# VHH binders against Decaprenyl-diphosphate synthase subunit 2 (dlp1), part 25

Target 1, 294 residues: Decaprenyl-diphosphate synthase subunit 2 (dlp1), of Schizosaccharomyces pombe (o13851)
Amino acid sequence: MSFPFASLLKRPSAISSLLSLKKPGSWSSILLKAVGVLSRDSRWHSDLLKMLTEEMDSLNGQINTWTDNNPLLDEITKPYRKSSTRFFHPLLVLLMSRASVNGDPPSQQLFQRYKQLARVTELIHAANIIHINIGEEQSNEQIKLATLVGDYLLGKASVDLAHLENNAITEIMASVIANLVEGHFGSRQNGSVGLSNERTILLQSAFMPAKACLCASILNNSSQYINDACFNYGKFLGLSLQLAHKPVSPDAQVLQKNNDILKTYVENAKSSLSVFPDIEAKQALMEIANSVSK
Key: E = the ipSAE of ESMFold2; O = the ipSAE of OpenDDE; V2 = 0.75 times the mean of E and O plus 0.25 times the DockQ between their complexes.

## First folded at step 25 (VHH; framework vhh_7b18_3)

Design v1 (from u2 with S102E; at its last look DockQ between E and O 0.69; V2 from the best seeds 0.00; counts 0 for: pae E 2.3 > 2)
Fold by ESMFold2, look of step 25:
Structure v1 (fold): chain B 294 residues (1-294), chain A 120 residues (1-120)
Amino acid sequence: as target 1 above (294 residues)
Amino acid sequence: QVQLVETGGGLVQPGGSLRLSCAASGFTFSWYAMGWARQVPGKGLEWVSYIYFGGDTEYQDSVKGRFTISRDNAKSTVYLQMNSLKPEDTAVYYCARYPLYEPGEKMDVWGQGTQVTVSS
């Protein structure tokens, strides 16, 4: 009885909010296109993105109040606000949550838990971007403010984790913070002696989506087999996205090797989805993986 | 069931070469980092090398330049090519798998081992 375009029109404010977040070629736009246009359940995804946007705006407003509208806040938050990976993990959580259940409808209570997990992933992501963009060239005031803002976001994530009342999810998501820190140390060392490129990418870019997808599956009380598949989809998707966004090497042999590795990552991500039934959420996850290897 | 089976050990003269193979079964091989460790007489187990899912490798300092780890995902097999062997390389060599969720953790599945003897 409903048409796809009629479904989209039911939430005009949500559509307007999503359009303001879209940028041509951004990964947030690719994720939204794969989910929203292909899914009749897009109102829940648009509601999540609206809620996350409002939450981040509210947190920014709180920080402005505490700092008497310190003008450095725009500079400090700019790396996150301009990031192409905003809301990437929240959308993966919702898609994976839907794909890893047998059947259509999550209850409203279960959907609220998905949104809480999605918020945790974005708060950790935002904090990490703000922290890793602290540079020695900044003033002590800038460094202090960026440190405190990132710490505040991690504090909010910790409260949200506690409210999920799931020790396994808390441990898994907290471990992402350690992964990000270890990966940052690896990228700062001499590449000829320090951590390998693959391990560095795993720590910096892949554990976050992997563990987010795993936790979505845990919320569904999925089997270990399904949990492993969800983890591996997020892992290889994260590895592939980071490798694809890497500057193009001028060395033809390095370029070919990276392209071959990228193909392997994308194929591993796609093969992980074979455990799921052929439903719209699986199709969206497949399209996301295919989009990386263009 | 998850299984790792090593082959290719034996007796070799100093300066010689051996190639170890490790056949994996019971799990999706391409998802996992793999490695080699060895039990040297009079010493405990020590790590030798690892290889990640996309082919990145690392080696213990004492074997760099002499040993080469490789993998064939289509055959679910990991290899260790050992060149310029020395008497101190004498050990039981074990193929091992790293955990899925934490590839930087301790190895979680081990083979039965294969003896390598380098006669001084």
Scores: ipSAE 0.611, ipTM 0.822, lowest interface PAE 1.6, mean pLDDT 81
Fold by OpenDDE, look of step 25:
Structure v1 (fold): chain B 294 residues (1-294), chain A 120 residues (1-120)
Amino acid sequence: as target 1 above (294 residues)
Amino acid sequence: QVQLVETGGGLVQPGGSLRLSCAASGFTFSWYAMGWARQVPGKGLEWVSYIYFGGDTEYQDSVKGRFTISRDNAKSTVYLQMNSLKPEDTAVYYCARYPLYEPGEKMDVWGQGTQVTVSS
């Protein structure tokens, strides 16, 4: 599985081709720009992409071995591979790690921890996408395979978390897994007893980036004030992204309301960044938030 | 300093209405869900209602259809409109902040409370 992002960064031609196909200011363009910010220091991005690619390839290889190259694996993983949020969480982790640094430059060991956290977030994300895309129309074999693959990824994420040797981070990121599952069940309840829309979004999508950003800050031994800011950035970014991707209501009033809510989320995300110094990483985070409202 | 100050409580007859207000200070109000809880003497604290960041609301079943929570971020204030009040609604009402680091997380800050008494 060629991870498109790794190839895009190494091959100017591929970046150019992607840039040529996508409208300036597109989500992909903004992410690429953000990646570029991190790429100025190879320790931040280049190593991450390599690590993630190698990890995912290794995992894919292992699964293929177990399944005897079952073609269903491609189908099961397709939603993840085509996801616009692929590698998004790792990017946030790295940007937030950079933005929340206070004092001396991070040690090599700390960089490794950033990358490890980034990997954990991506594994959880991949697992979640695979699990949530299981439908009633799928064969039993496909359902079983998707379940097992997702579980395996979560297992790998758990091992990686343990290797961070930070119980607080382990607890926080483990809770994300629970949140995602709870959110999945909440969305199925079409009845009057269902979760509120915002609660559902928090569980399904917003807690992941929120807690990822928080953990990035924790790795830097940041103050509670900074931790709160990081958490809230991720939270409101996640809320805004989910709302922005919702189908447009034909009702003008509903549409206006949603737009107002979206504006609120985006503004809150941006306001949370006020605690950071004016560095490129902060600007990248700002641009990401701004891109959601466009 | 983080502070919540409730106002609007009082004595009202059954079927009457009250509007509670809670003024928040010392934190970024818009980053938090806000809510109301109440406590009857000798009983535990029970949640009544809370409002999320974008305005979604949740209510305890006993107050659904009668109470309405709202917020004004510009004023850093949360409101509870209480209609069709019943004697069972008699309690001290507390304004609360909900960080929501986790679903179902408890309030981390509350006010001093305001007494609501529903009696004929």
Scores: ipSAE 0.842, ipTM 0.928, lowest interface PAE 0.6, mean pLDDT 88
ESMFold2 (binder alone), look of step 25: mean pLDDT 85; pTM 0.856
ESMFold2, look of step 26: ipSAE 0.532; ipTM 0.803
ESMFold2 (binder alone), look of step 26: mean pLDDT 85; pTM 0.858
OpenDDE, look of step 26: ipSAE 0.826; ipTM 0.926

Design v2 (from v1 with T28R; at its last look DockQ between E and O 0.72; V2 from the best seeds 0.71)
Fold by OpenDDE, look of step 25:
Structure v2 (fold): chain B 294 residues (1-294), chain A 120 residues (1-120)
Amino acid sequence: as target 1 above (294 residues)
Amino acid sequence: QVQLVETGGGLVQPGGSLRLSCAASGFRFSWYAMGWARQVPGKGLEWVSYIYFGGDTEYQDSVKGRFTISRDNAKSTVYLQMNSLKPEDTAVYYCARYPLYEPGEKMDVWGQGTQVTVSS
């Protein structure tokens, strides 16, 4: 089974289906714009789509070989394939990489590093989605298969990460994996000893884009000031997205509170972008943040 | 320059109340979680409470139900309302910033501290 990533990002309908947000039309528009921004230089978008598609196909092929084309693979991968955040992290990495460039245009080698980072984020994301969707209703075979597939993806991500030859980035992105696991456990303990809601969201959702954006900035040898801005954009964007996808409370007070919190997150995300020059990549990031606001 | 300044400490009788304030400057206050820690002489620092970006709060078990942390982003200030104070609460209280850049909760900026003494 192939992962037709290129087709997903080229079609507004496919983009809408890919990111099932409350405003699919808005999402599609934003993504199209983002793609347009990146497509002006083939090194950004086209190469990413190709790379990700090839990587996912290769991984799928390998897994199929090991499992003798087990039909359960379709079921195990379905949550990822239907994820509203599929390929979103790579897009952020590229946009942030573009926005945080200081000085000379990136070298070809640096572009390759952007793509590698993007791939790492997506592999980690895919692994996480597969792992967190393991449930008690699944057969032991499914559980085992999902665990192994997710672990394999993490292994691949780790190899790609090592190829970046940046210990800081390695440490940061490795920590994301730990965060996601911790967040998963925290969500189950919602009753007595559980993590706060925000902490849980940070761990299971927001740290991923935050640290991804940070790493994009690090690749550009940006200042600490810029690094902080990139991190905070991703962080508050992640927080915003999670909150926006939360079921609407029938309690008006709770609803208002959530709306206020969402507004705070979105504003913080937007404010973080103030450090960047007024370029198309910044505008795309701004629009992404705005689209989350209800 | 990044700075935190605590106020509101003092002497209070058991069962009394105090409200601590921490004024932040030199950074974007809303981007950070804020918290309080305390230190008893001869002992290590222990966290008391922190408040996240959206207002979620966490408390040490020993202060749950008695202390309330809050923040005002417009004033770049974090507060700690301490009720039903006990002698065991006697310590220097420090305001701290939590950037949450790394796994775990690391405080990177501290105030000078304010003394809280609970005694009959």
Scores: ipSAE 0.842, ipTM 0.931, lowest interface PAE 0.6, mean pLDDT 88
Fold by ESMFold2, look of step 25:
Structure v2 (fold): chain B 294 residues (1-294), chain A 120 residues (1-120)
Amino acid sequence: as target 1 above (294 residues)
Amino acid sequence: QVQLVETGGGLVQPGGSLRLSCAASGFRFSWYAMGWARQVPGKGLEWVSYIYFGGDTEYQDSVKGRFTISRDNAKSTVYLQMNSLKPEDTAVYYCARYPLYEPGEKMDVWGQGTQVTVSS
C-alpha cells in the first residue's frame, strides 16, 4: 500500500509511464502528477530528494552502529518506512515555494533553506510516527529504542532549524513539536480531557502541514496576505486528510456529516490557492486537495 | 473592517428560549473557529461555547444540553440556541473569533454584545 514516492522523483521518465497507467483521480495518480511537477526541473527537486535520501541513510547508519544492528530497530522504524505519508510534507514545502516565488529563480542560499525546511518537516514527521507507535505491549528494550530514535530525529531537526537562521521559522516549526505532543496527550485521554475532535486533529495532523506551508512562504519573504493563504491551505489539507483516513462509518447520519465536513475542508484549502498565479505548482496543489474528497 | 454584530437578546422567563445570531463581515469566515462568551453581572468574562470550522463544538458544563452553537458559512453567521434558560444565564453575550494561526486559543475579535435577561 506504500507508494514509492521518493524513488519516482529520481526517474522522471518512469513517472510519466506510471502516470499513464493510473486511473484519473486515484491518490497514486495525483501524487504522481505532483511528483512530475517537481521533477520537471531536476536542479531543485532532484537535489532535495538526494539530500533527504542521504540524510535518512546516514541516520539509519548511525543508529545501526550504536545499536550493533539490533533487529528491533527495523521493527521500530517500520511504521515510518511503510507510511503512505513519507515525504508528503517536503512535497508541500517545495510546491508552496514554487507557487509563492516571484521574479527570477531563488538564489542558491534561498534554495538551500527550502531544502533544509523540507528536511525539518520530514524529521519531525518521522519522529512523531515512531513515538506515537510506542505502546504498553512492547518490551522495555523496544520502548527505549523507539524513544531514543525519535528523540535523535528531533535533535537533528532542531539543528536544522538553528541553521535556517530565521527566528520566526524556528519558533513556528518548534511549536509543531509542541502541537504534536499536546495532541498525543489529548488522544490518550480522549473523553476525559475535554479536547474536541477537531482540536485533536489540528494538533496531531493539521498544524504540521499548515506551519510547513507558512514557513515556506516566510522564507520567500511573502506578504501577510500570502502567508495566511499558505497556512490555510496546509491547515485544511491536513484536516481533510485525517478525516478521509477515518474508517467509513456504518451510521448513515455520521457518514453524511463526515462527507459534508470533508467537502468543506477541501473547498477551504482550494479557495486559499486563488492568491497564486495559474502555474503548474498551483495546479498540483489543487489536484492534491481535490483527490482527498474522491 | 472585521466586524461581528450580535442580535437576538432580550428578556425571557425562566425555562424560556432565545436564539442569538452573530453576523460576521470583513474576513474569510469559513477559515475561522468562532465562539460565544458572556459577562455575568458582578463576575468576570467567561467562555460559553465554541465551534470549529467543520462544526465541532464544546460547551462549558453549566450550559451543556441547554445551549447549542451552530454556524452557517454561506451566511457568515454563528448562532447560539439557548433553551431552558435560568436566572444565572443573565449576562451580556459576546460573539468572538479565534485567531487564524492559533485556533482554540485566546479569542481575538469581539462583537458589541447583546443583553440576555432571565427573570419573571
Scores: ipSAE 0.565, ipTM 0.805, lowest interface PAE 1.9, mean pLDDT 80
ESMFold2 (binder alone), look of step 25: mean pLDDT 85; pTM 0.863

Design v3 (from u3 with S102E; at its last look DockQ between E and O 0.72; V2 from the best seeds 0.70)
Fold by ESMFold2, look of step 25:
Structure v3 (fold): chain B 294 residues (1-294), chain A 120 residues (1-120)
Amino acid sequence: as target 1 above (294 residues)
Amino acid sequence: QVQLVETGGGLVQPGGSLRLSCAASGFTFSWYAMGWARQVPGKGLEWVSYIYFGGDTEYQDSVKGRFTISRDNAKSTVYLQMNSLKPEDTAVYYCARYPYMEPGEKMDVWGQGTQVTVSS
């Protein structure tokens, strides 16, 4: 671990730079607030972010080697590298893992499985961003490279899922890929501003955080009641974030309806956390949900 | 455990109206999408309508414009307003819960059903 790298991960401003946080009010800003709630001596979030940074750098290096440093790779990966949602799902996995064991530290083996699940969520996210940004105006070489890079990331996610040795988690997380695909095609055909099909939003934005949180709880061998709460936190958080980032409607009736629905989503996310004791991880999850509504 | 109880069925003439109610208990109602299904005599169970967490609705084609699903989270109740009833709407109507709204997901909890009969 280099000294500048390790030192930077211990500071909130350094974490902001690592997450590519350019503007307040984004998902990255919400992540920064959540990290700021945690103690600076907590190694959970710093270890995860360090691991993910090193893994993404390693994957980039491997792809550059395979393609003889093809200059198109920077353009193909840029949508992910500049995404404000980088590392969000891994943070949810970590926080939910902490919250659903009632504060006791996990065993080393269980903690390694949480890190592996977190890595899966980021690999799927990165692949999705790269794939959905393939456009008709790109050259055939750009299209081929973007397709192959995204496919490689999904392949890595599949290996990590197999190593978790949990068939239920493998099936749940693999189904996120199907959700994202179905949601992408549904969104392409929806032209209404301010009015979105709840089904499309659920597929595009809510199943991934919902299933990430659910799988974290499954790794803890939690009760069905706790599993349902974890799923619903991620679901309503994802729904609320998508709705909050829709363009503001000039129609007062649409604006009021959207504000009312947003309040319902945020309150449902917050109420799902009532199953957990008042510990640092729950506090961070509450701050994430509160940040959506301002 | 979780429970759904339907009321409001009965005998009605063609063109008439009925309002079905479904009282829910034993779970956090506002977390779930809810729906109605019906068992038509001599046929299997078919979906009728469902309503999402934020109020979006979907209907099968044969009831669009005639049926309206709604929910009241404060009362933990879902409703089906049935207008312009036809003899082919005769069925046992079940209230149901969707646990997650996964693609291809089946409803996990049903009520006991309420009979709707449309005939002269």
Scores: ipSAE 0.568, ipTM 0.806, lowest interface PAE 1.7, mean pLDDT 80
Fold by OpenDDE, look of step 25:
Structure v3 (fold): chain B 294 residues (1-294), chain A 120 residues (1-120)
Amino acid sequence: as target 1 above (294 residues)
Amino acid sequence: QVQLVETGGGLVQPGGSLRLSCAASGFTFSWYAMGWARQVPGKGLEWVSYIYFGGDTEYQDSVKGRFTISRDNAKSTVYLQMNSLKPEDTAVYYCARYPYMEPGEKMDVWGQGTQVTVSS
C-alpha cells in the first residue's frame, strides 16, 4: 500500500512539486501545508507517517496471511485507501498537540504518546470506513471479511489505547467507537423517530475529531478551558466537513439554510482557536477550518 | 462564572401558553447544545427539548407539537414556547447545557429552575 503522504514528507522538493500540481487552496493543498508545518520538526509528522505506514502495512500483511491473500481484501479496504480523510485525524492530533502545549517543549515520551494517539484515531477511522461500506450487494464472504477486518483494527486500536496508560483517554476514545456505531444505525432510520440531522452527524463523524483533539489536549495536561476549545474545534470541524460534502439541494431555501449553518460551524471552529498562541500550528488549524467553506 | 437563569414560569390554565427564557453567561454560548428539562415533585428529572448548534431540535414525545425550543446566540438565550399546556406539564423547568450530547449524557450546567403550574 503506497501511502502517498509518506513519500511527500521526506522530500521538501516533493512537497513543493505536489503543491505545484494541486489547485491552491484545495483541501489536499491545505493538508500538505499543514503537514509541512509539522515536518519542520521531524519529531512530529515525519515519524508519524512512517509509523502509521508501517503499522498499516504490518496489519495488512497479517490479514493477508490469514486470508491467503484473498483479493477481496483489496476491495474491502479500497474505500479507506481512497478516502480523502485518510490520515486526517492523526494530523489533527499532532497539530492540536502542538497548539495546546503550555510551557516546556514536550518530552520524547510525550511525543510517543501523541503518535500513539494518532495511530489509534486512524485505526478507528479505518475500521469505521470498512464497516460502513458494507452493503447488501456484497457477497456473504465480503461481508464477513469486512466485519472481521474492521473488528481486528478496533482490537488493535484498543491495545494501543491501553498502552497510553490513561484511563480518561481510553474512555473517551472508546466512546468514539460506540458513537460511530450508533450513528450508523441512526442514518438508516428514515422515519419520524430518527435522530436529528446534527445528532447523526455528531455520532457519525464529528465526535471522532472532537474527542481526538480533546485527547491531544489532555495529554498536555491542559486546563479545562483549553480542553473545551480543542474539543469544540474538532467538533465543529467535523460538522463542517460533513455538511460541506452533502449533496447540494435543489431547493434554494434549503441551500441557503445549509450555507448559513456551515458558516456557523466554521466560525465556531475558528473561534475555538482563539485560546491558542499565534503559532504555525494554530495557523494551520485555522486554514483547515477556512478551507471547508471554500 | 458559568450561569443559567430561567424566567417566564407561572400559573396558567389548561390550554394556555407560557414562554420560558434562559439567559446564559460565563461561556461561549454558541459552542453548546442547549435544552430544557423538567422535574415533577417526587419524580426524576426528564428531558423536554434540545436545540443543537445549527438549529436542529429534539422533543420529548409528550411535548411534540406543543412546545418549541429556539435560541438566540447573539443574546446567549434559549427559549421554550409552551402551547396547549396540560396539567401534566406542571413541573419545575430547568435550562441546561449539554456539552457532548452523547447517549445518557447529563447536563453539566443548569439553572435554579422556574415553576410552571397548569391548573384550572
Scores: ipSAE 0.820, ipTM 0.916, lowest interface PAE 0.6, mean pLDDT 88
ESMFold2 (binder alone), look of step 25: mean pLDDT 85; pTM 0.859

Design v4 (from u3 with M101L; at its last look DockQ between E and O 0.72; V2 from the best seeds 0.00; counts 0 for: pae E 2.5 > 2)
Fold by ESMFold2, look of step 25:
Structure v4 (fold): chain B 294 residues (1-294), chain A 120 residues (1-120)
Amino acid sequence: as target 1 above (294 residues)
Amino acid sequence: QVQLVETGGGLVQPGGSLRLSCAASGFTFSWYAMGWARQVPGKGLEWVSYIYFGGDTEYQDSVKGRFTISRDNAKSTVYLQMNSLKPEDTAVYYCARYPYLSPGEKMDVWGQGTQVTVSS
């Protein structure tokens, strides 16, 4: 039903079953590498693993309670339940929260707020996956239900945001929802102008991790300098991951251009981390960025 | 200190060309989308063009096909090549930075401007 995540890290062979390893450069491969960099013996490491396990169990429980053995709900939630990117954004929030602390280690109260933010990011991510997997082959009933399930998850995210009682974070994370909608529906307009590739990728793939990392820094009451670095790490990480997962172009000039742009994105993500002290969380974030380029 | 300095403006005949340059300092240039706006007499400030972190570009309809924006991250410089200039292109041209990429709505740093005058 659920795994004790901390126990899984003591058995390296079991880590692969928790994280879906489908191909080089996948989200699951990146998560596995980042976890392998973190110390298994530290209190912080144990708290991170407990958090991820609790959020996974909570999300699974909510979906299962909702389904009540309804086959349509099971089918509708499957894209998220089988996603290789589950819990990636919570990991970024927790790592960035640790890397961007304002001097003192976080209190228990502050750590609970990191956990709440991490949950919000995964709820939005789950809703987005369910919504973007609505396809033409589905019945009207399936389409309606998938829409309602995704909207329900966004509603839960909104409630959790309100409970953080931080207007800036609420506005920033709510704007992620708007970015995702704009990116997916705005690109469908009748060829009048259309969006550039970078704008499309930014809206669909990069604002989510960017704003998640920014909000983690805001919870720490970090300086604007630190906030900008956190935002840009997530932004360029999201841009690089989307570009790295695009099919390889047969046009040699396009292929070279894309490779050069990917190098720029990854370098920008890595350079943004220079503002942080050399600690385990920073090294995990660095390894995530390094893993994009294979 | 964040600073943008424009150069390359001047007087030109209709149909002529100019190239504007904008030198940036005080920030990590490659993190930001950059662009050009212009103050047209009688019309106020309007967006002209911008260029993303990885080189993708967007243009206002009235300059599309005539103007080309480019950037050199190593030199922290953005350029605007303006061809087939028309009298209605007469304006003060400003270089601008977009902090979080809302290209039509959010600029946070502007240069001093450079005058472009297109007249017979």
Scores: ipSAE 0.452, ipTM 0.756, lowest interface PAE 2.5, mean pLDDT 78
Fold by OpenDDE, look of step 25:
Structure v4 (fold): chain B 294 residues (1-294), chain A 120 residues (1-120)
Amino acid sequence: as target 1 above (294 residues)
Amino acid sequence: QVQLVETGGGLVQPGGSLRLSCAASGFTFSWYAMGWARQVPGKGLEWVSYIYFGGDTEYQDSVKGRFTISRDNAKSTVYLQMNSLKPEDTAVYYCARYPYLSPGEKMDVWGQGTQVTVSS
């Protein structure tokens, strides 16, 4: 499976051409620009695409072997492959890692840890997308396969996480998995006994980027002040993204309220970045936040 | 320094009302979900209410319909309007910050508490 992003990241010239074809300020354009920021350092550029592609190919190959190339695999993975948030979390991890660096450039070892964290986030994300897209209309075989594939991805993520040899990060990222599951249950509850809307969004979509950003900062041995900023950026970014994609209410008052909340979230995300020096990575993060309100 | 200061507690008759206030300082107030917990002597701490970033609220079942939590980000203050108070509501009430809202929701900062006594 050729990851469309892999080809884009390998050819800076191709990125520029793609940027020219897409509407300025589009989500895709902003992400490409952010990737470009990382690409200025060959270590950041090559590692994200290559690492993720190789990992996904390897996993896909293994699963295909076990399932005898079951065509249902294409169907159950399609929601992930078509997701607008594919590779988004790894991008955030790398940007935040760069933005939160204090002092000297990261060692090769530390850089490898960034990549590993990025991989973990993507595997968890992929697993989650596969799991949440299981529906009643699907065959039992599809349901079983999707469940197993998602679980396998989580297993792989857990092993990779353990290899980071950081108990704090392990605990934080493990909790993300629990959050996502809890969020999934919360969305099914119609009525007075259900989770609040904000809590549901936190669990389903905001804690992942929040905790990913936090872990990036932790890898840099940042202060609590910086850690909090990183967490809050991811949190409010996740909240804003989810809210922005919410169906438009026919009620004008509700719509206005949601818009106001969205504005608040975006501003909070941006304000959290104030702790970082004015570098390209910060600017990229700022642009990502700004793009959500457009 | 991060600090929470509760006010508004006191003695009230059953069916009465109190309004608690919590003034926050030392952190960006709007970045955090805030809430109230209460503790009866000899018992564990129990959550009462949360208010999130966008204003959504959650309540313990025992206080639903009677208590209302609100916040003013400009003043860095969270409020708890308590109506139709019952003797069972007698406790020390603590204002708390909830940074992660994860399962087992742990507060990381709380105040000294304010005593609420409901008695005839």
Scores: ipSAE 0.648, ipTM 0.838, lowest interface PAE 0.8, mean pLDDT 87
ESMFold2 (binder alone), look of step 25: mean pLDDT 84; pTM 0.856

